# VH-VL binders against o46895, part 8

Target 1, 223 residues: o46895
Amino acid sequence: MGSNKIKNLVQYEIQDFVSLNKMDTKSHDSLNLNVSKKSRYLLHRVLTNQLINNRSGNACTKTRSEVEGGGKKPWKQKGTGNARAGSSNSPLWKGGGVTFGPKPRTFSNKTNKKERLLALTTALYLKSNNTKVINLDNLDFTNLKTRDLVIKCSNLIENYKKDQKILFVAEPTASGLWRYVKNISNVDLIYTTGLDLKKILQAHHIIFTCKALNDVKEVFNEQ
Below, E stands for the ipSAE of ESMFold2; O stands for the ipSAE of OpenDDE; V2 stands for 0.75 times the mean of E and O plus 0.25 times the DockQ between their complexes.

## First folded at step 2 (VH-VL)

Design P7 (framework fv_pimurutamab; at its last look DockQ between E and O 0.02; V2 from the best seeds 0.00; counts 0 for: pae O 13.7 > 2, placed apart)
Fold by OpenDDE, look of step 3:
Structure P7 (fold): chain C 223 residues (1-223), chain A 124 residues (1-124), chain B 107 residues (1-107)
Amino acid sequence: as target 1 above (223 residues)
Amino acid sequence: EVQLVESGGGLVQPGGSLRLSCAASGFTFSDYYMHWVRQAPGKGLEWLGVIYSGGDTDYGNEFTSRFTISRDNAKNSLYLQMNSLRAEDTAVYYCARGPLEELYSWLGDAFDIWGQGTMVTVSS
Amino acid sequence: EIVLTQSPATLSLSPGERATLSCRASQSVSSYLAWYQQKPGQAPRLLIKDASNRATGIPARFSGSGSGTDFTLTISSLEPEDFAVYYCQQYDSWPYTFGGGTKVEIK
């Protein structure tokens, strides 16, 4: 168990647990996070790496050898009054090749699993005050309207504004939730199997399902 | 100052029609859902309907066939067309401001601004 | 439609006393419940929105609580001007509905 020397255990409780359709509301759920004050730099690194990894790297320019044409010397070497030229595809010429232009490449940057997890825990910690936990187990997704769900969830957020980003974190089996949130511009949904640091950081508010929270706890305990 | 002022109330015979108006001032009228609520003498409040900023409407179940809500954003005015009036329609009619559509297009909200109401009496 | 039942219908209290008003919904309205105060000859005034949020300008003695189906309006210490009719209203779904009202009167 590599003693992550940098781990300060911060325990916080996510309050305002809400059951959307039942009176059975748990008031509190807790998440233990290993967070270091200095881990913010790691947060930046991991985020940067995520962004880097999302680059396609398909930019491609043609070199002088790849540009169509050329092969014939434009003019004799001496006696023309012109600058010496070996090919019409020279990068010095209009329409010529590009020297040291972009070529397809991979931007992949490795991020250690532990570092990634630490970054996630840090991000969640930073968003803890704006994180709520809800119980969806009692929701009838067959009869629920998207509007109703959103309305019921919106009360979790004080002074809700439509421009605020809300991130739902759900368990992978919560397929019904996706149906309701997919068409809402300011609401995003991620699953515990694919915790996205960028989305967490961009979110103004985070809403966990109870099951999602438990999944996350398990993942974090594996650190 | 934010204000709503109802007008158009009065005495009407059963079966008659009446159009109420609500003049809004002090806020961007076009951005708000607007509602009509009535109160019979000595009775409680009854929601009649809503009109969205874009002109769409929803009504209470009892009012859909007889009442029509409309608005003129250019005039900052809300209207309630009442047809086939009955004695039970005797009430004070209020216009009330709902939420901003920008923020609450799919949300509900309370009525934070009310007019003083206009009295409609349906009597033979 | 969602039916809101207010209780008691009449509440007789003295100035300075605590008033507790109840509003029960036939089905869950989450926290989308408002309380209004209405004095004779006046339009309703918004007191509480979202079950527990005081409207602008509303004194601190007014508080709302509850979620789902059971809601309470509390006036910690009644002032003479607080004797009025109070209505709850849900805005969870169309059609909006009001409770029957609770009259707070002087004992």
Scores: ipSAE 0.000, ipTM 0.507, lowest interface PAE 13.7, mean pLDDT 84
Fold by ESMFold2-Fast, scan of step 2:
Structure P7 (fold): chain C 223 residues (1-223), chain A 124 residues (1-124), chain B 107 residues (1-107)
Amino acid sequence: as target 1 above (223 residues)
Amino acid sequence: EVQLVESGGGLVQPGGSLRLSCAASGFTFSDYYMHWVRQAPGKGLEWLGVIYSGGDTDYGNEFTSRFTISRDNAKNSLYLQMNSLRAEDTAVYYCARGPLEELYSWLGDAFDIWGQGTMVTVSS
Amino acid sequence: EIVLTQSPATLSLSPGERATLSCRASQSVSSYLAWYQQKPGQAPRLLIKDASNRATGIPARFSGSGSGTDFTLTISSLEPEDFAVYYCQQYDSWPYTFGGGTKVEIK
């Protein structure tokens, strides 16, 4: 589905944290994001497959030989290729690649890499008005309390309500950041190596670190 | 007044078929995902399946081949076609409203509106 | 499928007492967990969504907390109308699943 898209430029103002109480907007950066012309349809399909595939990967069989031996796996038959495949008026999606043995049942309506990437860039574009970028490189963490970072970051959000979900997106090397967000129920953290479509779309507000924005820029702008 | 009203329940013998209906009022039915949930007497809740605003469906475990969900947006109605019924299918069947199909809220949500339920008894 | 385990199965309490109900998931559901109240002969009623957000019209005595695999519903001071069965539900992944329920009954 690579051809059914438009490219949109998004500009972000970078908030430099000099201290918890001092932020300065001295720089900006931008992303060219591919946006699906059928965004609602694409996001629905990719998210539905993410929910099904997450369960299939985690709930049962990570190896061909199941350690727990045999048993009924009705949820696989029910959770994949069910009435969606039967009700579809388009050719069923069938991922290519495997040619051996009895033809195993393939997952119906499976999305490919290009569709998943397009869904992520579409979601980030649609959330761009609710996305802030922060630079933490010069912030001293020595006296930072568990909730202080989140409280100060929430001050960047216009008309923030306490029950709104905030998603932090950080570079993988910022593994220490989780200690400042883990005790706050309306806050989640993901890394650029594990972008999650559901978390992005369900978040009311998204806060990128400056380095995470650069990671995303390399993946999405430099195709 | 947002309402969901189920109908079509009753007594059916094993192997039989039955079609349940759910009538929606007080909201734009075509904008919402709709779900069917059942509850056997004295037991907990079990999710059956969902129908998206455009008519595509997904089903829970054990229901894929015997149960079919459909909708008629012009009539504000949701349906559950049940075939090859078994004694284990005896339950109260509820229709429930899922998320509004808008970009930020349709991503899976709790069921905010439920019907009163309709009882299906499968017995010989 | 994700299994939700609710404990205790039954809580026997008096009006005015605090009720604490537990829901544990077999794998992480992030914060995508809801709580429902059901009275005999009635449909379930949504109380809490996204682990901690009260639904419209739900009294402040109901609160939810938790994330990942461990969730709690708290009723700060039981009113007579609060004696009911409570179910948790996850909507993180398909199929959606419910806990077995906790019955809050009068002592």
Scores: ipSAE 0.007, ipTM 0.465, lowest interface PAE 8.8, mean pLDDT 76
Fold by ESMFold2, look of step 3:
Structure P7 (fold): chain C 223 residues (1-223), chain A 124 residues (1-124), chain B 107 residues (1-107)
Amino acid sequence: as target 1 above (223 residues)
Amino acid sequence: EVQLVESGGGLVQPGGSLRLSCAASGFTFSDYYMHWVRQAPGKGLEWLGVIYSGGDTDYGNEFTSRFTISRDNAKNSLYLQMNSLRAEDTAVYYCARGPLEELYSWLGDAFDIWGQGTMVTVSS
Amino acid sequence: EIVLTQSPATLSLSPGERATLSCRASQSVSSYLAWYQQKPGQAPRLLIKDASNRATGIPARFSGSGSGTDFTLTISSLEPEDFAVYYCQQYDSWPYTFGGGTKVEIK
């Protein structure tokens, strides 16, 4: 009752991605996920910090209108993309000496890591009913076609719809998977070395590799 | 603690104008989409429009020319300017809070906080 | 614009009974549907969002289900404070629209 978080055990059945075969009935794995009691506030703060950091690293033109909507159709902005409110009323849009620029690297690195990890585990818990774990050991990347990947995703995900976003989370050594994912508009990939809160929140379905799940167990330990 | 309080309603003649206000407290007003919804006596609810955190707006059908939604984030205030009022505009007008802007598509756009409403009567 | 049709218009029940309220959309709204409760002289109160997610502070006796075009609000055991009008609302596309309401009243 005095804690800002609640630990939750989530279990996953491991599925063979090639055949989607479930012959190994004891093939399970689990993830302990800390969930913030103030999840909306935490997710908002951490996502906002991510958007600020990305803007400073790439361009000053990323704003509220660039937040992706996974399945919501009325995602729109008034006018031709140069809406008056974005250019005249927001300090984030003025450019140059922006008051909300990136923080100095010194003050918040440890605090950002703890908060970011809690946001990631909170988001993964909220997505747990739409998260699958796959075994890639039998996947032959030399014979895999983009169409085959789409078909396997449609078989893996119950009631799959093509407009739903799918996010793969893979170990860094699974670089061959990127070759196929990049050609599918509703499928994205992140690696365990670069977990991304925005992509997790926007995904309708999340697919971990077995190795990726093992990687994140240590990352998500209590601090 | 979280509150929305509407004001500015009253009796007005057809063809007149009225500005409604909504004072927000207990939350970071500038982080949220805000909405206006009305309810004619004995009738259901009708969505009028939304204003984004940055001041852009979208309106329901038939409201784009007569009604203007605005906000002042420094004053935690939402406004509805109503012009060319007609008898059919007689209703209770509610302000409502939507979800956080950055999480809009993930959280949906349900209205989790409503004001008490202010009555607008248009008659001769 | 998306029309939401609620049925029945009136549901007459006794305390302790189960209430089942329906909302049908004229086209798919995916899961972007909310339920509200409104008592006489009061503003609407959010009960359910995203078709099935109970809002903060809402008792467990309220549950929502459905996707696409057909949605249901269930009150497992009516309490005296549950006799009110219930509205569904879609937020899939502009303009956002509400159903006509279902009045739950004491038999």
Scores: ipSAE 0.000, ipTM 0.422, lowest interface PAE 12.4, mean pLDDT 75
ESMFold2 (binder alone), look of step 3: mean pLDDT 90; pTM 0.931

Design P8 (framework fv_pimurutamab)
Fold by ESMFold2-Fast, scan of step 2:
Structure P8 (fold): chain C 223 residues (1-223), chain A 120 residues (1-120), chain B 107 residues (1-107)
Amino acid sequence: as target 1 above (223 residues)
Amino acid sequence: EVQLVESGGGLVQPGGSLRLSCAASGFTFSDYYMHWVRQAPGKGLEWLGVIYSGGDTDYGNEFTSRFTISRDNAKNSLYLQMNSLRAEDTAVYYCARDEGYGDYLAFDIWGQGTMVTVSS
Amino acid sequence: EIVLTQSPATLSLSPGERATLSCRASQSVSSYLAWYQQKPGQAPRLLIKDASNRATGIPARFSGSGSGTDFTLTISSLEPEDFAVYYCQQYDSWPYTFGGGTKVEIK
């Protein structure tokens, strides 16, 4: 059987944040992203597990069914689930030739590392048309005001509306960047050590630093 | 602008062959499952088949031997090869995009349709 | 294959009236049901997906409900542009199937 994923190359133009100018063609960078062939299923599953883990109120609920982890039942198969569960008799189902499509059966409350990484790369691919890369190596932080960073970054986005959510993805060593975005309601920041599927999917626009892009290349190469 | 544009329809004699094309623009074509749906004059919609992002196909039971779906991801194009055409194959043929990346979901984008008439 | 039965075949109403369209499946399709609108000479347009989720750009007067075998499309107040044929479709089981359609026409 073939792979459960397809590899896609995404190319980014690196923009010099100090000057807000696009760098020449030598400053282009690319990211190889594995995209799930069952992308909606995978993203919903990983996101649901993240939401369950983040929801304190759900800890007070005892459920009889493993499918009822506080989220809605995303998918269930009636009349076909038994066949997919391997409980069907040989005369009913012959190996190969019969398909009900790639329908998810049930959710598990566990998400393994490979599944989480595949979900992250899938989400980044889906957001690739709304993703920009900036170079902060030459940025002078000495005289930079809190709102100047967001204003400059919004200029990189065509048709940007002030109420659209922007997610910054930065390297851990850029911890000082947090001071410039922490009080802006439509802006969030995550570091490459704490990639967050929910925040990536909720963002209207994503802005990577060059160093963050290099960091995630190493993380995704383990996939 | 996300668009699907069909072409290649026309008049064909019974027993003849015809190839339909569907040109996609405004989205990453290679990520999506694509479908062909037909509609006979004055009748309802009938699902014909699907091609997955990787090129594998599945067809409705009536179509498996006479119809072949293919795609060219580099050209953002979808095709339907129709052989041994019969009068009952007279219909408008639509290409449609499955809204799910790698899963079976609803058809969110449709082409305008191309008319195939099988008549002597 | 799953058979979808739409009723009524024809619904004759005046602008401003409420339209209620039924789709019944021969076996459970869970919530994997979509509704499409088709005007003469035009391609179908997605209205509702996953039984109750309105597609992008679809006016709030359109709503879907139901699960399992019984589904309903409601148009709360008909506009002149809403007189069309409506189809339900299931994507729970292969092969995909469509209902026979309900024509909503001016009385």
Scores: ipSAE 0.000, ipTM 0.403, lowest interface PAE 20.1, mean pLDDT 76

Design P9 (framework fv_pimurutamab)
Fold by ESMFold2-Fast, scan of step 2:
Structure P9 (fold): chain C 223 residues (1-223), chain A 122 residues (1-122), chain B 107 residues (1-107)
Amino acid sequence: as target 1 above (223 residues)
Amino acid sequence: EVQLVESGGGLVQPGGSLRLSCAASGFTFSDYYMHWVRQAPGKGLEWLGVIYSGGDTDYGNEFTSRFTISRDNAKNSLYLQMNSLRAEDTAVYYCARVGYSSEWYEGAFDIWGQGTMVTVSS
Amino acid sequence: EIVLTQSPATLSLSPGERATLSCRASQSVSSYLAWYQQKPGQAPRLLIKDASNRATGIPARFSGSGSGTDFTLTISSLEPEDFAVYYCQQYDSWPYTFGGGTKVEIK
């Protein structure tokens, strides 16, 4: 009925990862992102539920309110909306990731698909100034070394610092990339089949592959 | 220098309409969500509403039917359309930008315009 | 709506003295509270955000503390330019609300 979100078009420049030159066949692409008007509340709620559900290797200990399916009303706020993440001078860009206030005393025990998708698109919009899109078709994985990947990333990202976190978002068929990423400090990888809100929010820089960008368009436009 | 300058205030009769403007400079206006806040003479501050970068709006409950916020990103301008004005709408109207927050969209007002006075009187 | 109550309404002090201003919320606003300074004929100026973080360019004599429902703005040693009206504002829940203000005046 009423809208709890804003739709924003983000435009990306596509670069070849090997040469770092703009692609001549398709130099730009765009992504329509729904952004929550209550971004703090939504992101906190979805992150809290993700953390609860990520418990593995240990007994899952829940609060009384979680077990009972109870929860006091979470923070509700319309949001003052300061800036879109479309500029390097944006106050929404947080070097070091996202910082949230105190957690609610009680938790909602579930988030629905629409809430999770809205949280993901909101997070990607907030990181849009620090998001690059690359084409990997010219990359020779047979001769690639971990050091080479770090050098390519430092050349791709303006004002890159080695302590900053980089998150690659790739299509599932790019599984070979993981062998190089897994041994690099401050570099992580997720696939379009397993988008992760916490990793997106913690990243200082996000690097999408062209194929990953196309994969998520269908998911993000179903809202 | 980051600056917001309001204009369009003045004397208006009860039941009349008035449109306020806010001109932004020194920052990328299209990246910011903008707010209107008013202050009656000798009284405190009252939040009116917000406009997001894409043009969607949210208002305080008392303002939804009579006030409309709009923006023109190409002109770096923010507007407040006021209709069916009443004596109690007499106030200085400020446009404001949110910044200096750790919490994304929500936060404190870091930049304010100088204000423009609206007087509703016969 | 969340009501913010500021006390005292007026605080009369001399330069060099410590000022302590209170802001109480009718329900929890966590740490989502800001403090503003306003002089006659001027727009408000942001002093403190997120209850305790000084805004850029704000002198160290200004400090904020508190969480939940009880918040305090402290000016450790008043300078002549500090005599003004101070407002608290919450951005925890809709609609955003301001306190009634505390006037700090010279005695």
Scores: ipSAE 0.005, ipTM 0.460, lowest interface PAE 11.8, mean pLDDT 77

Design R0 (framework fv_recaticimab)
Fold by ESMFold2-Fast, scan of step 2:
Structure R0 (fold): chain C 223 residues (1-223), chain A 126 residues (1-126), chain B 112 residues (1-112)
Amino acid sequence: as target 1 above (223 residues)
Amino acid sequence: QVQLVQSGAEVKKPGASVKVSCKASGYTFTDYYMHWVRQAPGQGLEWMGYINPNSGGTKYHQNFKDRVTMTRDTSISTAYMELSRLRSDDTAVYYCARDYEVTYGSESYYYGMDVWGQGTTVTVSS
Amino acid sequence: DIVMSQSPSSLSASVGDRVTITCKSSQSVLYSSNNENYLAWYQQKPGKSPKLLIYWASTRESGVPDRFSGSGSGTDFTLTISSLQPEDFATYYCQQYYSDPTFGQGTKLEIK
């Protein structure tokens, strides 16, 4: 067994769409997510605090910057008191974000790819109860209206509220799905080549295509 | 099985230097910061500094920054702490300890030192 | 540096007792963005390395018995052992990691 990482098997029910008005027998698929104990606890605490207190420091990043004279200035909203840039040969900045609490530790060139992937798999694990999987391989799109697919998929969500955010995750070859999602409020679409931690965590509900789930299995099974 | 295994005890003369190693196993070495903490006989814990094994970046406590050097070798998952110009009051057990950092958006979260090496006794005697 | 003050320096207790150890920081260690306190508690037995018991002031580390609990926020923190066991006689340290790590001076828990 590995390290400080937990191998978590997540079970999903798959809805096979024969048509918008007919959904066939549910099947099951599983995803083995390798998540760190520490990152799982972090995301759980962040979500818990956000839900209980209706407060999220992550969403509060200000976009306004303060410019004086003719040069660039540190943003007024940046709470950076001192930089722990640290350097062996070059000053490296790990995590270029603003902090309102603990001062950043020694910095690196960029957030490690493995750390980002671990955070993404942890987020998907934590959202597993709010994740649905659909199979659209047998659906005829010829006479499908732009909003119909989203409306039908939202009906799969128990206790869905119209102000809740839905995130569709599709395989890259499903670029045609964009026309059914575009310009619909509270609905977003991402592809497995561009998984976005912020969008995953901010979504109230996630809907994977069956092929997208298989793409994720390939990417994350060896983290 | 996550563990940190440190090098054996050292006896040094005043003015010498000592280099302690800490070999990590059972986890991804570059995912955790490595701290060094010492403890003089009968005394409490004193933080010396840390290294980010991924970048090689270091931070040293002001009391040690003129005498301590922290390095790592990622090919063998080993961190090193070298303390120079040893004095008798450097007699202590030296520990390495890992600490996880997660960056989420603009924020960084820390979890404390969850795994420690067994300690390396360094005795500085005349 | 954030200064950590721990009390008492030593405490005598019997098996089955409820034990409380206090820790104070010279400034708040509460992280505003996630509303968590960056404070940990460690147990150290003679000749052994410290063992993490609690992080984020109140979150118990995996494998730590439920008789150990942490509480407090900002600058004032408490470690409680609800029903002392023979293996709990050790020295306990609080530690902040809001800035560069600093430890309390330790509380030695001795058998009465």
Scores: ipSAE 0.011, ipTM 0.493, lowest interface PAE 9.0, mean pLDDT 75

Design R1 (framework fv_recaticimab)
Fold by ESMFold2-Fast, scan of step 2:
Structure R1 (fold): chain C 223 residues (1-223), chain A 125 residues (1-125), chain B 112 residues (1-112)
Amino acid sequence: as target 1 above (223 residues)
Amino acid sequence: QVQLVQSGAEVKKPGASVKVSCKASGYTFTDYYMHWVRQAPGQGLEWMGYINPNSGGTKYHQNFKDRVTMTRDTSISTAYMELSRLRSDDTAVYYCARGYELSDLYPEYYGMDVWGQGTTVTVSS
Amino acid sequence: DIVMSQSPSSLSASVGDRVTITCKSSQSVLYSSNNENYLAWYQQKPGKSPKLLIYWASTRESGVPDRFSGSGSGTDFTLTISSLQPEDFATYYCQQYYSDPTFGQGTKLEIK
């Protein structure tokens, strides 16, 4: 830790997304979030560097794409223990028509990992009053309509307005959620493997899944 | 409201080229990959390739790589598939189909949910 | 390419019957990182475009009747129609999207 940051405990009530009632098995969860004492400076610095990297082809901020060839490697998250090193044929390689020789360039004009993590935890703390945690275990995706998702969100979020930006934060294994979120103009989705400072800061409301909350606890405990 | 409308039937001679169009409506054209799939008379479905309408990036199946070109015009929400050096065994119904796509970080799709009506291409001398 | 094999190539059944169609991939279409099977099922009626029924091996597409269900993992998959209706006359195709898309050869369902 140190003198440049302070830990704040944030409590979240866990609601079932279908019924919007408190969960009987686990009704609350919490995050210890490190908050920068110079939050405006840090957030501006990290966001500026993220925007520069995005313009340079940073894959983490793209919503949809093909994987560019050669020297660009997809960012991968570790599995729950079922994963085996080098044993999967990934569908991540799309649009491989031409191969060019590798000319990798590295420039150090990037924010370091500790600064990025501190910025993310600071942003989540600033958004804590507008953050909800939901359990998706009772959600039947096969019978879910996009309209129903919007209605659920409006009921979950107090004083919701149609034009407000909603950001879902989900575990990587919740890929099925993207089908419904993708077609709603004011709703975005990010995975815990690709936390995005700009999207977090621009969101009026943030909705975490229970599993996503557990994922970020482990990431933030590295600080 | 969400629709893919393809161009009309074509009759071509061996060695000619055919260009099929697929006009999208009712959704944001650049948000979904456009796949091309063909079906010869009485046979199954054969994937030919796709185009990312946002980037213009393409991927072609090895069987078609030497003679297929996929393009798009975002101003009119239309995708094109051109097949050159036609043979009699290219006689088929050609479909365009929309595929969901995620992000670079989690680039997956789960099926082709909207299909064009098909364009019959007959290659005969 | 991953080769998809369907069986049977054709079958006839009566209205109300439970029908099963099998699909086998030449290699696993289970992605270890997300524990998902990259497998879809389509229905195609004569003279019409294919219609997506099921994706992720078992997730039913919106608007698809509850009598359709998918199951299986890795290399062996099944499409089940629990109580066959006259409008279910069609050819059914499985498709993998673990790598470049490939389709099974199809199963033609004739209603007696």
Scores: ipSAE 0.000, ipTM 0.418, lowest interface PAE 17.0, mean pLDDT 76

